# VHH binders against Putative glutamine amidotransferase MTH_191, part 24

Target 1, 304 residues: Putative glutamine amidotransferase MTH_191, of Methanothermobacter thermautotrophicus (o26293)
Amino acid sequence: CGIAGVVYKDGKLHSVGADMTRMLHALQHRGPDSAGFAIYGGLGLEENDYLLNIEVKDKPGLLDMVKETVELVSPIGSDEVIPSVENHIIYRCRITLESFSQLKPLIMDIDSIDDVIVLNGSHSFEMIKDVGSVLEIADRYDTWSKKGTHAIGHTRFSTESIVDRYHAHPFQSYIIPDITVVHNGQITNYWKIREPLERKGHIFETNNDTECIVHYVADKLASGYSLEEALEQSVKDMDGPFSYIVGTPQGVGIAKDQLGLRPGVMAENDEVFAVASEEVSLREVMDTSEVEQISPGEVRVYEI
Short names: E, the ipSAE of ESMFold2; O, the ipSAE of OpenDDE; V2, 0.75 times the mean of E and O plus 0.25 times the DockQ between their complexes.

## First folded at step 7 (VHH; framework vhh_vobarilizumab_d1)

Design e5 (from d3 with G55D; at its last look DockQ between E and O 0.71; V2 from the best seeds 0.00; counts 0 for: pae E 8.8 > 2)
Fold by ESMFold2, look of step 7:
Structure e5 (fold): chain B 304 residues (1-304), chain A 119 residues (1-119)
Amino acid sequence: as target 1 above (304 residues)
Amino acid sequence: EVQLVESGGGLVQPGGSLRLSCAASGFTFSSYAMAWYRQAPGKGRELVAGISSGDSTNYADSVKGRFTISRDNAKNTLYLQMNSLRPEDTAVYYCAARIWTHSGYSDYWGQGTLVTVSS
C-alpha cells in the first residue's frame, strides 16, 4: 500500500487532483487495485451545503428511491451519475443541512436502502474512491481537472468485492467536520485504542484499524487538542509499524510510529509541501535534491 | 463576534491553588469544545486541558490529578481549578474555543491571564 499528500502553502487553488493522480500512479503495483483521494479546498460549496457520494447498484428504480430519501431532508441541488464497475453507479448530489449533526443520521437512513452504500458526505473536500487502477479511476472521475489547496491519497493491491469502495481509504470521521485519514501499516494494539473510544460514544462501522486512527484524531480535536498534539499523542498510544496522513479543512498532518521501519519521505519548497511512501511518488510534484526521510516517531503538520 | 475573557491569574506559592475563569460570548457556548492552553516564556503554547461539548475531559500528562477543567453552560463560563501548583506551571494561560461550522473549524483565543508560581 502507498500513501501520499500534497499541500500548497498559499491557500489558493492548484491542480492537486492531477498532482495526486501522478503521485498515486507512481506508487501503484501489479494486479487488481483500488485508489482513493481526498481533495480539499476546491469544492466551493455554499455555507451549510454538503456533497453526498453514494454507491448505487445499477437497477431500475433504485436511484429514484435514493433521491426520495434524500429529499425528505433536503432538496437536491446539482447532481451527477458516474458509471462505475461491477454493475454500480456513483451518485453524487449537493444538499443543504441546518447543522453538521444532521449529516450522519441522513447517511444512516440512505445506507438502510438495500444495494445502496453512502461512501461519504462532506463540505470541504471531495472524496473519490473506487476499485480499479489509479488511471482508470482518474478517467472515471476526471481527477486531472480537480482543483484544491491540498490533497491526500492511497493506493493498494486489492482482491476485495464491491463493498471495497466503502472500506477503501480515505476513512472519515463524522465527530467533527471533514477529517480524513490514509494509512499504511498496522495498529497492533487496535482493540486497546478502540475500546476507550467506544466507551466515549464513538461508533465504529468497520474492523479496519485505519478507522481507529481517524476516530482517535477526531476525538482529540473535539476535546481541544491541536492537530500536532493529537498526532504526538497518537504516536505514544498506538503500537505497531504505521504511517498515516490526516487531512483536515486547514491542512494535513503526518505521523510515523516509533519503530519507523518503512520508508516515508517528504520535501518542501517555498510553495509546496509533499509527502509520500516512496521518493518516486514525491518527485511527481516537485524537483528537489533535498528529500527528507520521516524519522521514527516523527509528526509533522502543515496548516494553511 | 467571539469573545473570550480570562480572569483569576496571579502570584501563588508552590503547593497553592488558583481558579481561572473564562467568560465567553458571541457563540452558542454549550455546542463547542473549550480548552485551556498555556505558554511559558520561550516555549510554544501547549494544551493544559480540554472539555468537549459533551463534557468529556482531557488533560496534559503534566497536570493530570492536579487540574480540573469544567464548564457552566448557564453562565457561558469555562473554569480551570489548579491545585498543587508547581513553579513549572508558571505561564500565561489562554482560554480557547474550537468552533466548527459546516465549512470547517477555527480556534478562538482569549488575551491570556498570567499565573506565577514562586516562593
Scores: ipSAE 0.012, ipTM 0.482, lowest interface PAE 8.8, mean pLDDT 86
Fold by OpenDDE, look of step 7:
Structure e5 (fold): chain B 304 residues (1-304), chain A 119 residues (1-119)
Amino acid sequence: as target 1 above (304 residues)
Amino acid sequence: EVQLVESGGGLVQPGGSLRLSCAASGFTFSSYAMAWYRQAPGKGRELVAGISSGDSTNYADSVKGRFTISRDNAKNTLYLQMNSLRPEDTAVYYCAARIWTHSGYSDYWGQGTLVTVSS
């Protein structure tokens, strides 16, 4: 699979949706599979407002059930239905919660509905992940027009894992607000990483090692680590071939495994910080004369 | 305004113990992660221990088993119990608050308290 991230250093809104689309398309070497985006800084939501992204099977009355469930906790503001493939729709709605701590329980309640999966809830970023090619997804969600300060993205190859929206990247943790991860690789000591997190009370929804990564990083951040420190520690604690990119409301970070078994490159100038699996992705947003190879075991972070 | 005030530092012999305190004000203490950092002479500031709002803790490898971070939310106070102190633990210790929002996080720091471990 391919991963990418981009940050505009000026903190202004840019066409990061289009940028990430191009970056991911450059990484897509195979047919349609899945792709995902986390686009930060462009939602413009009010305080305590969240955007829910929910996969709903296209069955009569099911969407109403979802809405009713949401309304038990929060009034629904604006909402939209996005047609998708395989007899599913993506329902998006804006909600208001009293606290961030209410988000996960609501998500769990919604997830309890058959044929319904909450893809994410967020305040500072828009998640777009679906089945199909990067360009198909971009068209479906109008990713091209999405503005933001920074973004991360992922494109999956069919041979790597289950191809569906739920398991598509990015993954989000709700330990802290609006943290996401895209991952290329495998954590071979998965259970050694997961078990301590579970003992701390963190709830896993999947057995995907990517979820483990985002919870790990989120837990470290919640415990006082900087993003760079959290990523550095992850490189020490996690085994296996991996490269992953984290998104936060403040920026992007990339981590590479100790042996450098998965690719990672970086380019940076006065305006842009960009990371990706391959240089060809970076070429979409900046001059490649500034491209650097990320060394084994290294992390790179840029926060606005 | 966020204020953090450290106390409890001083001179101690190797193998001794100290308990640092950090009095916090100006924010909802119980809602945010706290941490202890230290800066030794000629070295950079490093994380010693962190504690989440849910009381999850992490420690630097160098202090594991010797230091304990805790918090009293009723008193808006962060603690660092330091046992089996070593000369290499000599540093200015800083209390920090990590305040997360949906736009990111901000760190707030105290002025620090000096811990000197010497025979």
Scores: ipSAE 0.023, ipTM 0.284, lowest interface PAE 7.6, mean pLDDT 91
ESMFold2 (binder alone), look of step 7: mean pLDDT 84; pTM 0.832

Design e6 (from d3 with T101R; at its last look DockQ between E and O 0.01; V2 from the best seeds 0.00; counts 0 for: pae E 11.6 > 2, placed apart)
Fold by ESMFold2, look of step 7:
Structure e6 (fold): chain B 304 residues (1-304), chain A 119 residues (1-119)
Amino acid sequence: as target 1 above (304 residues)
Amino acid sequence: EVQLVESGGGLVQPGGSLRLSCAASGFTFSSYAMAWYRQAPGKGRELVAGISSGGSTNYADSVKGRFTISRDNAKNTLYLQMNSLRPEDTAVYYCAARIWRHSGYSDYWGQGTLVTVSS
């Protein structure tokens, strides 16, 4: 399991999709996997618009049901169908909502349709996650052409079971807009983290420990913490060997557990900050002569 | 548009108390998290205390047990009760509002109010 992040310091659009594709490809070590991207800053949506990202089984009439459900809430602006594997398509559509609080209820309505799963909804980033190798997914979604200010990504190895698009990283919480997490490791006390968040009204879709991380960080941001403060607190509260990268519309953050058992590296020059599980990934976006090992318990944040 | 106006700063002796107020306008006050930050000369700005829209509070370790954040949604006012003040609490204190919009969140800041703790 490999994670990576890249941020351009000038806040302008750069080829972060290409950067992340090369970084994740460098982290792959064996056969068919899954991969995921969150690419920030390049969508260019109007203020009240969102992009829905929906997995639909490829059968007659089902996409029309999805469109009808969406149209109860919003006219569909632009849309796109991306053929995927295992007899599925990925349907993407632009919608307009009166407030962010309408997004999760709409997602739940669409999710109630058999053979349909909403992968995410977002305003300021594009979520790409699917089964296959990094290069297969890059071809399928044309990640090479995606521009943005920053991106995070994940690649996972699967040898014992079928892979699943929905449970691939990144994970997202809808407590605040457009927060994502990719993670390497285990949160061994996740039940202690999850239970208080559920009492505050967080809704968990999976039992994956990465979902626990994104909800935790979202809760801290919603309570007025800076990103750095939220990550510092997470290192105190969470047990187990972990490294994670969080993405927000403002930038990225990284955290490593107190024992520092998972490898992680970062580098920075005048133009770019980058982080990855392994140095070979960083070499795809900058000169490795400036590479730094992430220390046990270290938190690092870059906000544009 | 969004306006935050702090008041209540001043000079106080060590061990003394002050209450800061922040009058808010230009947004639905009850819907958003509010916070107090401070900045001492030559230092970065740091979180002092936060309060969610639902009333949950959090505090920096350096002020726990001495400071209390509260809000009055009917008056659109945020408060910071500061007790047992120390010279290291000397700083400009800023009221902040975190407002979630479709494009993410933005922090809005007041001009700040100076608190000086000195004999």
Scores: ipSAE 0.000, ipTM 0.363, lowest interface PAE 11.6, mean pLDDT 86
Fold by OpenDDE, look of step 7:
Structure e6 (fold): chain B 304 residues (1-304), chain A 119 residues (1-119)
Amino acid sequence: as target 1 above (304 residues)
Amino acid sequence: EVQLVESGGGLVQPGGSLRLSCAASGFTFSSYAMAWYRQAPGKGRELVAGISSGGSTNYADSVKGRFTISRDNAKNTLYLQMNSLRPEDTAVYYCAARIWRHSGYSDYWGQGTLVTVSS
């Protein structure tokens, strides 16, 4: 799979949706599978508002049931239906909660509905995950027009894992607000990482090691680590071939396994910080003369 | 069989407080969202407050800041604390449970309890 991230240093809104689309497309050298985006800084939600992305099977009355369920515990502001493939729709709705801590419980309740999956809930970023090629997805969601300060993204190949929206990257943790991860690789000591987190009360929804990563990082951040420190610690604690990129409301970070078994590159200038699994992705947003190889065990972070 | 039994309604003066209770039975109470609805004379039934199985809450704008919905899963009881009551709060209040099935969900209702706010 391919991973990418981009940050505009000036903190202003840029066409990061288009940028990430190009970056991911450059990485998609195989047939269509799945792709995902986390686009930060452009959502513009009010305090205590969140955007839910919900996969709903295209069945009569099911969407109404979803809406009614949401309305029971939160008002729905704006909403939209995005047609998708395989007899599914993506329902997006803006909700208002009293606190962030109420988000996960609501998500769990919605997830209990048959043929319904909450893809995510966010305040500071827009998540786009779907089945298809990067370009198809970008067109479907009009990712080209999305503005933001920074973004991360992922493109998956069919041979790697389950191909569906729910398991598509990015993964989000709800330990802290609006943290996401895209991952290329495998955590071989998965259970050693997961078990301590579960003992702390963190709830895992899947057995995907990418979820483990985002919970790990989120837990560290919640404990007072900086993003850089959290990533550095992850490199020490996690085994296996991996490269992953984290997104937060403040920026982007990349971590590479101790042996450098998965690729990672970075480019930076006065305007842009960019990371990716391959240089070809970086060339979409900046001059390749500025490209650096990320060393084994190294992390790189940029926060606005 | 699902049963919901409301209690705590009555006559109260404006500015007063009242606490409603709903005793639930016949289903796994902790697994389902609950809600309070009310129906005033000549008006339709409206959502007052909802609470998810996980504890998320929502309130109608008209009662926000005055009413509090809560649940005690150990007692299978839903509560509605109503403070600063107003004449416009006069209504029959209903407890509701949303129980999901494979084919959808069903809402179950109690018999209702009358709340009258009057000087």
Scores: ipSAE 0.083, ipTM 0.601, lowest interface PAE 2.1, mean pLDDT 92
ESMFold2 (binder alone), look of step 7: mean pLDDT 89; pTM 0.888

Design e7 (from d3 with S53Y S56D; at its last look DockQ between E and O 0.48; V2 from the best seeds 0.00; counts 0 for: pae E 10.1 > 2)
Fold by ESMFold2, look of step 7:
Structure e7 (fold): chain B 304 residues (1-304), chain A 119 residues (1-119)
Amino acid sequence: as target 1 above (304 residues)
Amino acid sequence: EVQLVESGGGLVQPGGSLRLSCAASGFTFSSYAMAWYRQAPGKGRELVAGISYGGDTNYADSVKGRFTISRDNAKNTLYLQMNSLRPEDTAVYYCAARIWTHSGYSDYWGQGTLVTVSS
């Protein structure tokens, strides 16, 4: 699996969708079977608005049922339907909630509908993830046109498991708003990390170890850690060969396990911070002579 | 407007105890994590203790077993009970809140309260 991240330091809108598309395409040897993007800063939603991103099987009456369920909680603002593969559509709609705490319960209500899966709900970033190659997904969702301040992304190579949209990276936590993770590697003690989080009442939707990472980081942030401190603690607590990138509304963070067995490089100039599994990906957004390997146990954070 | 006002700082002898309070207003206190940070002379700010919206706590290694963070959601007040104080605990202590906004997180800080641990 290949991971990448890009941050523009000036906090203004840039073509990060195009940047991330090029970065992920350069990683094609690592994951031609699915790709995913979290693109921050470009949604432009009003204060109490959220974007729901819902996979719906394309059959009569089902989308209407989804809309009815949403409308029990919020009128639907703008919406759109994006045709996808395997007889599915992606339904996106803008909603208004009185508070963030209403979001996860609504997601769970929509998820209870057969043949419907909420991919995410968010305020400050757009989630794009699907099966297929990077360029196929870029065409389907028009990632080239997406603007933002920063983005993270992932490519996945399926070897023994069916690849689907829901289990593609990025993964998101709803413990606090708009936290995402992309990950390369394995968390070998994930059950020991997961069990305390479940005891606190946090719901895991999958057995994927990347979901463990995103909930762990979000829980530490909710407990008052800075992003850097949360990542430092994760390196102490988590076992296994891993590299991960976390996205937040304010920036990105990178962590690598203490053994440092997963690849990763990063670089920074006055305009851009970038990180990627391989240098060829990094150089799609930056031409610099100062590329740094991510060291064993290293944590790095860039916040706008 | 978010307001965080610390109190309870002062001069205390090594081995002593002190309780800090932070009165919060201008946001829904119970919905957000709160934290105490400190800044010793010549050093950067460091996390001392945090408490989540759900009441889960975490502590810096240097204060574990000596300090206790708590919150009273009915009074919109954050506390830090500091026991077995040491000279290296001397710092300005800040109350902090991380509050969700439509453009992302915003961190808010109080003015700080000075804790001096000396004989």
Scores: ipSAE 0.000, ipTM 0.367, lowest interface PAE 10.1, mean pLDDT 86
Fold by OpenDDE, look of step 7:
Structure e7 (fold): chain B 304 residues (1-304), chain A 119 residues (1-119)
Amino acid sequence: as target 1 above (304 residues)
Amino acid sequence: EVQLVESGGGLVQPGGSLRLSCAASGFTFSSYAMAWYRQAPGKGRELVAGISYGGDTNYADSVKGRFTISRDNAKNTLYLQMNSLRPEDTAVYYCAARIWTHSGYSDYWGQGTLVTVSS
């Protein structure tokens, strides 16, 4: 699969949706599969407001059930329905919670509904992930027009995982607010990483090793690590071939496994920090005269 | 507003013990990592010990085996048990909280409490 991230250093809104679309399209070497985006800084939500992104099977009455469930906890401020493929719709709604800690329980309640999956809940970024090609998804969600300060993205290749929205990247953890990850690779010591997190009370929704990564990083951050430190520690603790990119409200980081078995490159100028699995992706957002290969075991982070 | 108030500092002889407390308010104490820092005269502020929201601890090498960081979430209080104190432990000790928000994290500090180890 292909992964990419981009940060505009000035902290202003840019066309990061379009940028990430181009970056991911450049990485897409196979037919339609899945792709996803986390676009930060452009939502402009009020304090304590969250955007829920929910996959709902196109079944009579099911959407109403979802809305009713949400309304038990929070009034719905605004909502939209995005038609998708495979007889599913994407329901998005804006809610208000008293605290961030209420988000995960609500998500779990919604997830308990058959044929309903909460893709994410967020405050500082917009999640877009779906089945299809990068361009199809971008058109479907109007990703081209999305503004932000930074973004990460993923395009899946058919050989790596289950092809559905739920398992599509990015993955989010709710240990801390608005952290996401896109991943290229496999964590071979998955159980060793997961078990300690579970003992701390973290709830895993999948058996996907990408979820493990985002929980790991989130846990480290919650424990007082910087993003760079968290990523460095992950490289030490996690085994297997991997490169992954993390997004936070403050920036983007990339980590590469100790043996460098998965690709990772970085380019940076006065305006942009960009990372990707391949150089061709970086070329979409900047001059690549300054492209650097990320060394095995190395991490690169930029925080605004 | 986030408030951190340290107490328990004072003068102690080498080899003695002291227990610092930090009363926290203005945030959900149990949800965030806490830490003790210290700043000796003429030196920079350094991490002494940290404790995660889940209770995981870390220590500076210089205090390992002598200092213990703990927390009482019911009392919103952070503790630092300092045993086998040395003159080089003399410093102002600060309680710190790292609070994550949707915009990132912010570090909050107490006013500090002076610990003097001297014969």
Scores: ipSAE 0.123, ipTM 0.562, lowest interface PAE 2.2, mean pLDDT 92
ESMFold2 (binder alone), look of step 7: mean pLDDT 85; pTM 0.842

Design e8 (from d3 with S53Y N58D; at its last look DockQ between E and O 0.01; V2 from the best seeds 0.00; counts 0 for: pae O 9.2 > 2, placed apart)
Fold by ESMFold2, look of step 7:
Structure e8 (fold): chain B 304 residues (1-304), chain A 119 residues (1-119)
Amino acid sequence: as target 1 above (304 residues)
Amino acid sequence: EVQLVESGGGLVQPGGSLRLSCAASGFTFSSYAMAWYRQAPGKGRELVAGISYGGSTDYADSVKGRFTISRDNAKNTLYLQMNSLRPEDTAVYYCAARIWTHSGYSDYWGQGTLVTVSS
């Protein structure tokens, strides 16, 4: 799997969708079967608004059931339907909630509908993830035109013909607002990390080790850790070869395990910070003459 | 206006104990995570302990088993009980609040209280 991240330091809107598309396309040999994006800063939602991102099987009447369920909680603002593969559509709608705490319960209500899966709900970032090549997904969702302040992304390889949008990266936690993770590698002590989080009441929806990472980081942030401190503690607590990038409304963080077995490079200039599995990806957004390898056990945080 | 005011610092011998307090105002105290940080002479600021709005706690490795963070939501007060103090615990200790909204979060800091551990 391939991972990438880009941050524009001035806090203004830039073509991060195009940047991330090029960065992920350069990594396509690492993951030709699916891709995912979290694009921060460009949604422009009003204070109490959220974007729901829902996978719906293309059946008569099913989308109407989804809309009815949403409308029990909020009028639907703008919405759109994006045709996808495998007889599915992606339904996106803007809603208004009284507080963040209403978001996960609504997602769970929508998820209870057969043949419907909520991919995410968010305020400060747009999640785009699907099966197919990077360029197919870029055309389907028009990632080329998406603006933002920062983005993270992932390419995934599947040798078993597994086709699953929900389990593609990024993963998101709802413990605090808008925390996402993309990951390369394995967490070999996954169950030991998961058990304390479940005892605190955190609900795991999958057995994927990346979900473990996003919940761990969000839990540390909720307990008073800075992002850097949360990532430093994760390197101490988690076993196995891994590299991951976390996205927050304020920026990105990178962590690499103490053995340092997964590839990773980064570079920075006055305008941009970028990180990727391989240097060829970085070349899409900046000069590679000053590229750093991510060291074993290294943590790096860039917050705007 | 968010305000955090620390107290309870002082000089203590190695092996001794102190309890720090942080009086909070200007926000709904019970809704947000609170933390203690410290800054030793010539060093950067580091996390000591954190406590979520629901009372779950985490500690830096260097203080686990010796320090206890707690909160009294009725009095809007955060505490740090520091036992088995060591010279390396000498620092200015800061109270911090992390305030989340649906649009993001911000950290707020107190002025700090000095703890000196020396014979």
Scores: ipSAE 0.011, ipTM 0.469, lowest interface PAE 9.0, mean pLDDT 86
Fold by OpenDDE, look of step 7:
Structure e8 (fold): chain B 304 residues (1-304), chain A 119 residues (1-119)
Amino acid sequence: as target 1 above (304 residues)
Amino acid sequence: EVQLVESGGGLVQPGGSLRLSCAASGFTFSSYAMAWYRQAPGKGRELVAGISYGGSTDYADSVKGRFTISRDNAKNTLYLQMNSLRPEDTAVYYCAARIWTHSGYSDYWGQGTLVTVSS
């Protein structure tokens, strides 16, 4: 798997969709089955507005059922249907909620519908997860034109033919708003990490260790940790080979396991902070002379 | 020009087997998901089986365990192996492709091939 992140330091809107597409494409050594993006800063939603991203099987009446379910909680302000593979569509709709706390329950209600999966709900970033090559997905979602301040992304290198958008990266936690993670590796003490979080009342939707990471980090942030502190603590608490990149509305961070068993590199200049699993990805957004290896057990964070 | 041409339909006894083929042309076959649909007399068109570009498969409950969808990207051909056929499987079977862009999608269909399951 390949992971990447990019932050523009000036806090202005840039072509981060195109940047991330190039970064991920550079990581595509084998025919990937899936890729995912979290693009921050470009949605421009009004206060209390959220964008839902929903996978819907192409069945008659099913989309209407989804819309009806959403409308029980919120009027649909705008929506679009993005065609996808495997007889599925991606339905996106803008909704307004009274509070962030209403988002998770709504998502759960929608998820209860057969052949429907909520991929995410967000205010500050756009989620793109789908099956296909990076370029195919970019074309499908017009990722090239997406603007933002920063983004993270993932590409899966697998010969596996299984399509699973729900378990594709990035993963989001709803403990706090708009936090995402992309992950390369495995958390070997997964249950040890998960159980305390569940005891705190955090709801897991999958058994994927990547979800555990994002909940872990989100919980730390909710408890008053800085992003850097949260990542540092994760390196201490989590076992196994891993490198992961976190996205928040404020920036991007990367964490590398204590033994450095998964790759992680960084490049930084006066304009851009970028991280990735491989140097070739960073070359897409800056000069190679600026690239450095991240040491085992280290984290790197940039917040705008 | 996108073209889909089905073949392999015919009359078969209950419990019998058929293999349908769909020859695809006019697009990059290996880049897109494909599907088989069927339409029985007096009924609407329904999904029978789908296959992603990567080979992931999905089946209607009514055919699960009996039908197998597969593809040969080198031959630009989609297949439907139908085993243990039942009278209720009688329908015109259609090969389908959805070609999409960020601006939308277009659905393409073959002419269909008739499958009749009868004693």
Scores: ipSAE 0.008, ipTM 0.228, lowest interface PAE 9.2, mean pLDDT 91
ESMFold2 (binder alone), look of step 7: mean pLDDT 85; pTM 0.847

